# VH-VL binders against q96il0: the designs that were tried, part 89

Target 1, 167 residues: q96il0
Amino acid sequence: APERGAERRDTAPSGVSRFCPPRKSCHDWIGPPDKYSNLRPVHFYIPENESPLEQKLRKLRQETQEWNQQFWANQNLTFSKEKEEFIHSRLKTKGLGLRTESGQKATLNAEEMADFYKEFLSKNFQKHMYYNRDWYKRNFAITFFMGKVALERIWNKLKQKQKKRSN

## First folded at step 3 (VH-VL)

Design u29 (framework fv_ebrasodebart)
Fold by ESMFold2-Fast, scan of step 3:
Structure u29 (fold): chain C 167 residues (1-167), chain A 121 residues (1-121), chain B 108 residues (1-108)
Amino acid sequence: as target 1 above (167 residues)
Amino acid sequence: QIQLVQSGAEVKKPGASVKVSCKASGYTFTNYYISWVRQAPGQGLEWMGWISGYSGDTNYAQKLQGRVTMTTDTSTSTAYMELRSLRSDDTAVYYCARVQNYLPEGYFDYWGQGTLVTVSS
Amino acid sequence: QAVLTQPPSVSVSPGQTASITCSGDNLGSKYAYWYQQKPGQSPVLVMYQDTKRPSGIPERFSASNSGNTATLTISGTQAMDEADYYCQTWDDSTGYEVFGGGTKLTVL
């Protein structure tokens, strides 16, 4: 079935879903932030006539997104859980309750939290270093293949212009 | 189901080489590192090195540097570990294990069944 | 060289709490991981990132890591928990994974 062109624009939408791309979209669609990673997923448009090079680029981007989403989901969960455990442990040591008189969750002051942040950063320093290294390698590969795809598209446009001129 | 399946047991002469395979399934192979860990009979676990499923980058334990080579075949989702110039004290069960967190620094969430390599004259 | 020290053996009666320690310089500034190995079997991850329990591991397993010592605690120890236990960490100075020498847990 023929595609319905670019992203649809409606004058009176009933509500716009940001969780799903419009049917027959001709563009990549950005979703809402993931609950755990806080990163917005990209739903990749697959052209009917996708070239092998375009397919390789798309798969590389999809694999990188999966990797990136999983890394940050695990990292954010680790941070949140360890922060909660640290706060609960310190409050218990002080003989304090987990809630204030107002019913809000009790917190530690900046001085007390400095110990947690220092420990967390220390434990995760190598992890973040390797993440950055792999992230740069993946983005280099993506940029390289984006360049190759761009050249392929330019060549195809030149061929099409030449064909129009000759016909 | 995530699974790592290793090649079968091998018996080698001193000075020979052995190449153990580890076929991965059930996950995106290129997003994980694979570590190799060996265990001599009655002894503890000894880390040998890791390899990236994405880049093929490796890091080897110092005592094995120059004797070990780790490689991958992305098309078959298989990791390989070759150990050269075998000695009797290389007799061990060799394990491959998937490194969680998508980084070389991590923990081993899935392990292969192990490959017994016996080095005897 | 291993930089993590574990007691070679720990014995506990069924239903009692078993405690297995793993000691290393400044270990609390690194993540500790724990593996269970039964005779003739591959190691199985039982605890990760100091305190976290993988899906499928019983709630009676817990762990901590502070200062120079990481501890694996098994509450209400059962006969099925009899195994060798290994701690593991990442050595940031060498870039190597390091295993402890292992602890044989006997339940009798």
Scores: ipSAE 0.049, ipTM 0.655, lowest interface PAE 5.4, mean pLDDT 83

Design u3 (framework fv_ebrasodebart)
Fold by ESMFold2-Fast, scan of step 3:
Structure u3 (fold): chain C 167 residues (1-167), chain A 121 residues (1-121), chain B 108 residues (1-108)
Amino acid sequence: as target 1 above (167 residues)
Amino acid sequence: QIQLVQSGAEVKKPGASVKVSCKASGYTFTNYYISWVRQAPGQGLEWMGWISGYSGDTNYAQKLQGRVTMTTDTSTSTAYMELRSLRSDDTAVYYCARHVPYDQTRGFDYWGQGTLVTVSS
Amino acid sequence: QAVLTQPPSVSVSPGQTASITCSGDNLGSKYAYWYQQKPGQSPVLVMYQDTKRPSGIPERFSASNSGNTATLTISGTQAMDEADYYCQTWDDSTGYEVFGGGTKLTVL
C-alpha cells in the first residue's frame, strides 16, 4: 500500500510576511520592531512622478536602513550569546545547575553581571566609535538630499503659482 | 553572487607607479569597506589600508603612507589602489577584500583573485 | 603596536588534531579571525569573531581566544586541510588590521 500522511513541515520564519504596508498608501509606513535588530523598518512610498533627486534620497535612506539593521542584528545576537556563555560559565564555577528549582533559567545578580557588561563595552568601544562616525555621515548626507528635494519642490510650486496667475 | 574581480598582472621598473582595480558585484558596494592586502613571494599577508565604499575615508599602513592612494568609483562599484615609487621589495600579489572595520563580528569574507605586480630592472 | 606571533610550521598525521596558536598582548580582549590559504589561491575566511564558522566551513574547525592566545583547532585533520593559516585582529589605537606571520600546516 502507498504511504499516506507524510509529515508536513511549515518552517516559514515568524515575521517574514508580517510586515506588510497598506496597499493604498501615499506615505512612508513604519513596521513593528525586527526580531533580531529591534529596529522598526520603514517601507518607503514611491511617487509615480518621482524625480531623480527624490529617487537618490529614497535609495540612500533604504541603503542606510539595510546597513543599520544588519549592524544591530549582529550586535544583539553577539551580546545575547556572550551573555549566556558568561552566565553558564559562572554558574558552573559556583557548582550550580542551569535551572532553578522552579524550572526557570538560573541568573546572576547585578554585581556579578557588572563584570560582563564592563568587558563587553570595552571590547566593543572602538567598533561602536567607527559605527557612529558612519552613522553621522549617512545622516548628514540624507539631510543634505532632503534639503535639495525641498528646494526642488519649492521651485516647482513657485512655477505653478506663476503659471496660474498668468492664466 | 558576491564577487571581487581584480585587474591583470603588471610588470614595472623601479620608480614607476602601478594602479590595481577591484570590481565588486552582488552586494551594496557603499555598505562595505575594501581592504588591500599584499603578499611577497614566500612571505605572509601584509595589510596596506582600507577605504570606505560610502565616504571614501581611508586608513593607510604607516610604512606605505605617502606612497599609496586608495580611491573608489561608486558608479562602477570599483576600488583602486595606486602604489608609487616602486621598489623591488614591492613585488607581491596584491589582494582586495571586503569588510566592515567597525563590525568586528565580520572578517574579510570575500577576496579578489589577486594581482601579481613584478618590479624588476 | 599589536604584533601577532604564530609558529612557522605544524605537522600532524591524517585523522589527528592540529592546533595552531596565535599570540599577542591582551588578544583575548579583541576579536580574532582565521584564514586558510592554499598554494596559488586567495585566502579563505575559516573562523570569525573568535569562535564562529562561516557557512561552508566544516564543523571539524573550531577556535578559542583568551588571555594572550587565540587557537585554531582542526579535529580529524584531512589531507585537504594542508595550507597556510593566518590569524588576524584589529589594533584599537591605530585602526590598523594586523595579520600573524602564518603557519604552514603539513599533513603526513
Scores: ipSAE 0.013, ipTM 0.614, lowest interface PAE 8.5, mean pLDDT 83

Design u30 (framework fv_ebrasodebart)
Fold by ESMFold2-Fast, scan of step 3:
Structure u30 (fold): chain C 167 residues (1-167), chain A 121 residues (1-121), chain B 108 residues (1-108)
Amino acid sequence: as target 1 above (167 residues)
Amino acid sequence: QIQLVQSGAEVKKPGASVKVSCKASGYTFTNYYISWVRQAPGQGLEWMGWISGYSGDTNYAQKLQGRVTMTTDTSTSTAYMELRSLRSDDTAVYYCARDSPYSEQTHFDYWGQGTLVTVSS
Amino acid sequence: QAVLTQPPSVSVSPGQTASITCSGDNLGSKYAYWYQQKPGQSPVLVMYQDTKRPSGIPERFSASNSGNTATLTISGTQAMDEADYYCQTWDDSTGYEVFGGGTKLTVL
């Protein structure tokens, strides 16, 4: 068992789970791409003297990452399921089996698949529109809090300079 | 069990100052901000500013700049809001509210009971 | 962006769906929050981050935020829902928190 006091969760992993870094770093760490979302998770470093404002920013970034990963994992799974159903439907309509005589998985050519892609995009237009709106809102909020944290850090440095002079 | 308890009602003359307290319990005070919101009789909510329970840093509403001061005493988990140069239109119920830093990013998730400040001649 | 506009009052019959709107310039690009206040009581958070409901708030409360308008929707409205409702966001030009003027919901 590892000797270091590794952090434990009280509940099941939320959002990001696959490969955990071996130790907590003094820097943000970027993991391998998620199997379903194909996005790389970021494990955020928590400084020992984290302010409540810095904690709000980190929590907002973590929540945004979890939301983003969940959206794309669901989108990719839906795409895969509907693609397979479309292929099977068209092969049955043509009187073809799901496998070739060589045992390979039967598929449709690019021209035949174009109809599926067009339909999938149209069907999911509203969903992608809401995703884009939320993405901009989340990035705006993150940028705003990043500005607040930067200002807080500048102010704290100025306070320390003043204190050092008064000593 | 999370609770914010405010000081009692105050009656002040124009030009005086008032200092309202807000004692937090049931959570780690230094992990949250405290916002102050007031409400004049029969009117809506007006945000006054917030203070960090950890650093003591503040952000005040524009119209109150120069008249309001927010402070904290971490040893007693208490936030304070002082308003100076009181006018009759400062008559309001003054609320403190907890500003959550959790992933839910709630604003004003728990509120104090309110403190009525009456400014009259 | 500095102001959020709400209708001063909305009336519905018991069991009807109540809709309370909150309008502000580009409000849909910001998060909206909703508070319920009953006479003589402190406000209570009923919706956060546009569409999310805090624990303890009935499922009949829902909300949206798009374009210039955020909407709080109460399905199957009950007498206990009579209250003043306030929306809230931030002003990105100043970084200050902004409340709407409030809407009094009357159930018959």
Scores: ipSAE 0.000, ipTM 0.445, lowest interface PAE 20.2, mean pLDDT 79

Design u4 (framework fv_ebrasodebart)
Fold by ESMFold2-Fast, scan of step 3:
Structure u4 (fold): chain C 167 residues (1-167), chain A 120 residues (1-120), chain B 108 residues (1-108)
Amino acid sequence: as target 1 above (167 residues)
Amino acid sequence: QIQLVQSGAEVKKPGASVKVSCKASGYTFTNYYISWVRQAPGQGLEWMGWISGYSGDTNYAQKLQGRVTMTTDTSTSTAYMELRSLRSDDTAVYYCARDVPYTESGFDYWGQGTLVTVSS
Amino acid sequence: QAVLTQPPSVSVSPGQTASITCSGDNLGSKYAYWYQQKPGQSPVLVMYQDTKRPSGIPERFSASNSGNTATLTISGTQAMDEADYYCQTWDDSTGYEVFGGGTKLTVL
């Protein structure tokens, strides 16, 4: 199949379906709204007469979607796992079990969870900075190739107009 | 399935240049960076720099700036590392490794290494 | 200016717990990674992002990272674990990857 999906299937579907928070919460905690693009994967139709430039644009968009989906799936998984480890570690430090006397999950208070969020943001700040930089570069490249495809289509229409006139 | 395959061993004289290749397969090359790491005989690992498979952006270790150039050929999924003005202390095994600054993987796949010997 | 310091060697008897430390200024605010290298072979990633273990790495490998020190722990150490171990992190000010000097683990 022409669709690339092995790497995406290995990480992104599990993380996105199981661990992805609501759009507003993701935006506040993880980064800008542009991450929402990976919530709706698009399968691209390949026309019979696709030009090499159109193919390059389509592949660039597919690769960017895959990259973005993998990043957020991995980020959500990392958040979930590190949150669990943090809670487990703090409960052990207090001499508490993972379950309360009533059999419910033991929890940490808001101040202790704030420590986790600060640590997570600190560890991931540079990671998110590089992600945003590459995200902008990918969007600029897509926009640039969209412009090239538009110019190619205009040029082809002008050629067809000239040919019709000469006939 | 994921594999990095490097070019063969080289022997160079001081002042010469060497260019090592690293061919990637089994993944989307443009979604990852390639880091170059060297190891002198009996010594530890030393990071040399990384290059983006997407943009071709590079970041070189300070001590190698001016002597090292990293490039990629996305059509063949190949990364290159050229080291100029070779000195005897550049004798090392040179590794390429898959990396992404903003993913969780670390250097998860490594090439087999290329021995570069610099001697008179 | 990140510098990672490891002990040059650690010795342990088979079945005992080996502990390899990696020290760096505010290392706990960054992710630490661990690599195993056997003679004549390429390094192998054994731990990533402080505490995570890649598939294929035995459960007896674990790690932590807090304050200025990251630690790789090998429980029930086996002869096959004899190797050089390197810690690694990313210096966020320069974008440089930084390796520790390496620790030779001897199992006798």
Scores: ipSAE 0.260, ipTM 0.697, lowest interface PAE 4.1, mean pLDDT 81

Design u5 (framework fv_ebrasodebart)
Fold by ESMFold2-Fast, scan of step 3:
Structure u5 (fold): chain C 167 residues (1-167), chain A 120 residues (1-120), chain B 108 residues (1-108)
Amino acid sequence: as target 1 above (167 residues)
Amino acid sequence: QIQLVQSGAEVKKPGASVKVSCKASGYTFTNYYISWVRQAPGQGLEWMGWISGYSGDTNYAQKLQGRVTMTTDTSTSTAYMELRSLRSDDTAVYYCARDQNYLPEGFDYWGQGTLVTVSS
Amino acid sequence: QAVLTQPPSVSVSPGQTASITCSGDNLGSKYAYWYQQKPGQSPVLVMYQDTKRPSGIPERFSASNSGNTATLTISGTQAMDEADYYCQTWDDSTGYEVFGGGTKLTVL
């Protein structure tokens, strides 16, 4: 007999939210906060004569943004679902329904919710530690390539000026 | 279609080294870790270590430190696990598995396994 | 260092509920995961983050994790559920992943 499958994982949809600048821009554009991650996505401007090094830097920035968006979207979804489960479990333990007699959603006070926050942070300590480590590593890499791109641009500009003087 | 495809079976003599590959496809390799897990005949699963697809950082199981090295090649989306100074008790099926150690979703995709036999 | 203990075997009749336990110090403060492995096959993730089912895993699979014990429950057990089951967690102090010894589920 066929049976319904398991529920899907709590995860981010497709990663970075889709947006386009309302006007053509020659600079990077910052969009509104993503629904799931609550982070503002950046639309990276692509120069017509982008060098391989500039392309590598841009792709690294885009991948870092996608990774960061996915992390926080997943974190927020997981937090929300576990928070709901915790509230339901605590209300059941107290012999209370999920809604008040007035039909409003039953809630826990801030003191009771402190237990949830402690549990969530404890369970996710390793996750946050590795996130911070990778975040710093990604930013160090981006800064390094930004420096390389800056040096490349300076070098190319100097070469052009020398060629002009030689002609 | 996310897949992890491992290299073929190996037969090695004691004291030799083996290097198993795990080629990933269908996702952004650099956004995930790869864990290595082995299973001796008739025994349970034993975690060996993980490697970051992005940074190349590794974390090895205590009993294997000094004998195991994990590496990646991001250009081919491939992870490698090399085990040195092989002993007969290293005979096992070696698995790679996709791991999000900073995202607590477990080992969601596994390679098909690579049988490594260590015998005289 | 975290150590996870599972019973080596559990036997149930078809249609009955199977219960597989996994014990570890303060396991309820960590996430528990469950894997199913059939002979000659790779492990398959059947439960993650204590209580959650991956897409494609039947609703008859459920799990809990509290105190020192995580439990995998299979309701209306079928012959196809006969397999080895492994629990897994990580040790925050070492960053090491830890597997239980495995439980062979036999459906008689």
Scores: ipSAE 0.007, ipTM 0.539, lowest interface PAE 10.6, mean pLDDT 82

Design u6 (framework fv_ebrasodebart)
Fold by ESMFold2-Fast, scan of step 3:
Structure u6 (fold): chain C 167 residues (1-167), chain A 120 residues (1-120), chain B 108 residues (1-108)
Amino acid sequence: as target 1 above (167 residues)
Amino acid sequence: QIQLVQSGAEVKKPGASVKVSCKASGYTFTNYYISWVRQAPGQGLEWMGWISGYSGDTNYAQKLQGRVTMTTDTSTSTAYMELRSLRSDDTAVYYCARDQSYLPEGHDYWGQGTLVTVSS
Amino acid sequence: QAVLTQPPSVSVSPGQTASITCSGDNLGSKYAYWYQQKPGQSPVLVMYQDTKRPSGIPERFSASNSGNTATLTISGTQAMDEADYYCQTWDDSTGYEVFGGGTKLTVL
């Protein structure tokens, strides 16, 4: 139906758009924040004469971005879900309803929420350690390939300068 | 082994709805978009829309706005395409195909196709 | 709205070079993709992002995209290359995918 279609369209989650920048663009494009991860995606510029090494670096950076987006989207969703479950459970234990007299969602005070944050951080400590380890590994690899690309560009410029001079 | 496996052929009456499934395997479902493309007998490829395996965001062809809905079930790595208010000219083979989420690398894997026949 | 125009058919002799064009307004500012489809089969990606060839696609396949025209070139055409070929691009303003009408390649 039209009304149902309009409502579904309005409530559809905002996210990373599938968008390819025009080839004439000489810079990377930064997208809107992803609804779940709250991170802005980067769409990398692809030069017309992209070398195999440049392509490998770009794909590594894209794959790392996808991995990073997935991690934070999952973490944020898990946090939100567990937070709501914790609040609901505590309100039920106290014999309170889910809404205040003013119709607002009932909440816990900062002292009560501190218990949740402490438990959440402790429970997710190992996941965050693995994330940090993998993040450093990925950044090291990216830095290494960025260095190789830089050297390739220098070498190509020297080759072109030599050919131009000898001509 | 990367595969996209679609549901079986369907025969529908005009005005009915059809829902085609596309089960992905062998890759991380959430890293890819799934596009739906149909082909009427003896005709060319016609894009219907795409859905993100990650966010569930969709984009539909203007001609199908209001009649098509695309969804995903991440737990089963399955994409769905529902087409409503079927007409005889909706008779076609319906394909699902994947593509990279952030930068299109082309539809490197396609489902086998689902024949949907709409006849009175 | 982008529209891609392909010739409906192209005929070549075995061993000759086949050239299939795809025309669209300012197509060279967008990425072009090419698909091969044989009767009763799903399409197969043969070229992506204008000039790049997927793993498993023979070196005989090459492509270009400049100005308003993208071109798929098949050198030393073989009988097995006989198929329908479709070009495809993205309308960056809408995010819509657009397919060309298709070209039937006949190898006689």
Scores: ipSAE 0.006, ipTM 0.513, lowest interface PAE 10.6, mean pLDDT 81

Design u7 (framework fv_ebrasodebart)
Fold by ESMFold2-Fast, scan of step 3:
Structure u7 (fold): chain C 167 residues (1-167), chain A 120 residues (1-120), chain B 108 residues (1-108)
Amino acid sequence: as target 1 above (167 residues)
Amino acid sequence: QIQLVQSGAEVKKPGASVKVSCKASGYTFTNYYISWVRQAPGQGLEWMGWISGYSGDTNYAQKLQGRVTMTTDTSTSTAYMELRSLRSDDTAVYYCVRDSNYFPEGYDYWGQGTLVTVSS
Amino acid sequence: QAVLTQPPSVSVSPGQTASITCSGDNLGSKYAYWYQQKPGQSPVLVMYQDTKRPSGIPERFSASNSGNTATLTISGTQAMDEADYYCQTWDDSTGYEVFGGGTKLTVL
């Protein structure tokens, strides 16, 4: 994106970032991080003369984004729930309450949490392997269609240049 | 719970103006657009325009430009639509709608509708 | 301006598949949205961004959008699906939203 073509507003006037994607944008827009996945969604621009090939690429990228968002949202929720369950179980075993005297959530120290992290990583190893395999498949497909779109754009540029010169 | 609550029904004479309000709740108002859509009795849906909850930028339907003004009050999470120089063919149910076309997690939520009757 | 054309009515028997079309020039290059409206009620979003189903909408609703035609498909149609259905898109050149004329689905 050109430096001066990026004259868009970055933050709210008060210094608090606000984001509201314009419907009439001529480029892709990046949204705020999703609460659950902690990933920023991309809102893809749809040009008026989008080719069928460009549409396939865009839809493939959008479906891949949705899949990725769902995976990480579920993973993060699973992590949080299992972490809470582990902490509660260990506190109960020690004869400690779930809340401190100040009303704060009771926690375990880093050394005690090491057991949870080892167990969680081991338990989710196969799930992450399947995620990576699926990610590679999707990424190869996207790369393939990106190549096709690039060739189409080169061809169209050459056709336009030839027509301009013949006029 | 996401909700859009509109002002009550209005009866106006030709040449008058009407201002419909739409109070949003249950979401971050500044992250979405509000679109206005109307429906004449027994007819289909007709888009009137949209306004940004963040910037206040607007885009109005061609046939309504010059007669319609959309505004927001961020402090109350309320959108407004004012239509001037009312004609009998402006008789319709007017809806405000949360515009989520570019938001993957968004739902399109509609207000309950406001009947505006323009009669001589 | 973009114009979206829908058949005015579609009739199906309970349990059959209903198909409602929406036609517009290069509609497949734009996102299509579908709304259900029952008498006296506000419209309800049933499909967004061509093929995506909102939370709470039954799995029997699906949609596609390619070329000049978007299609809303309701499998195993039920009496409760009887309603007016509207397609909608956004015109990139004007920034205007465009609704189709609506299709009355009758389940008899």
Scores: ipSAE 0.000, ipTM 0.455, lowest interface PAE 14.6, mean pLDDT 79

Design u8 (framework fv_ebrasodebart)
Fold by ESMFold2-Fast, scan of step 3:
Structure u8 (fold): chain C 167 residues (1-167), chain A 120 residues (1-120), chain B 108 residues (1-108)
Amino acid sequence: as target 1 above (167 residues)
Amino acid sequence: QIQLVQSGAEVKKPGASVKVSCKASGYTFTNYYISWVRQAPGQGLEWMGWISGYSGDTNYAQKLQGRVTMTTDTSTSTAYMELRSLRSDDTAVYYCVRDQNWLPEGHDYWGQGTLVTVSS
Amino acid sequence: QAVLTQPPSVSVSPGQTASITCSGDNLGSKYAYWYQQKPGQSPVLVMYQDTKRPSGIPERFSASNSGNTATLTISGTQAMDEADYYCQTWDDSTGYEVFGGGTKLTVL
């Protein structure tokens, strides 16, 4: 059966999207948390007359978001898998099954889990160090280009003000 | 499909320099580090250094400090490794590698290797 | 600078279990990686983050890392597994990647 496209009625709902005020750029959208990275993606608004500098800033922010999303998705998956393996290994060592008599997943106490967290943090120390280093560099670059875009907008406003006065 | 394609084999005289290129495709170049690893004939793997595809930051092996320079061209998704003041013991196959050390990625991708022969 | 030590060679009969060790100071506090290299070919990652196997790598490959020693284990070893094997880790103090000297696995 064609399951894809079954819910594809192309009629717009009677409701309308909220109107963005003329003095605000409100078309950047924040999505729900990604199921793997647990970070909210930002969908960037592209203005009709985007300058080359604005485009460069937007693409830099998009690439940084993709990098950040990929990093945390992999980190969270690694954490979950290693946690599960640690729990299973410890339960096996104790001669316990993976499920309790009630059918729930068997768990370790807080003291036992502290060993896992210590091990995980130690093993991931170098990775987190380089992540933080690159994160700071990426944010510095974004801030720098935000400043350039702001200066470009001020310059354009001054040009318009000058032209208005000369008229 | 993720690929790293390296430049062709080179023959150099002692004291010359060589620059090997590594063109990446199939992924976002700026999201990964590129490592360079060499292997002399019949010998093991030797890490030379890595470069960030994003910042251009480098970290070089102590033995090669002052002789190696790694660069990137993000517009062409290409990494470069230049080795200067070549010696006969620099004869090796040079590999570029999409590095996963700072990401918990399950896959590593290697270029095909570039043979650099240093002889008089 | 961290140093990883591997035996230069390991020999096993087909169907037997091969064990390749990699020793380094406090290696168990770091992630270990394993590469397989066949003659004339680029190395291939066979194990990552101590115990994890990339997709496409046979289930007979497994690994562990504790204390000062990481171990690559190949159960039911086949002729196609004959290759050089390298362990690899990071040196936290320098940020350097470090490879072991390599182990030639011979399957007779």
Scores: ipSAE 0.236, ipTM 0.695, lowest interface PAE 4.6, mean pLDDT 83

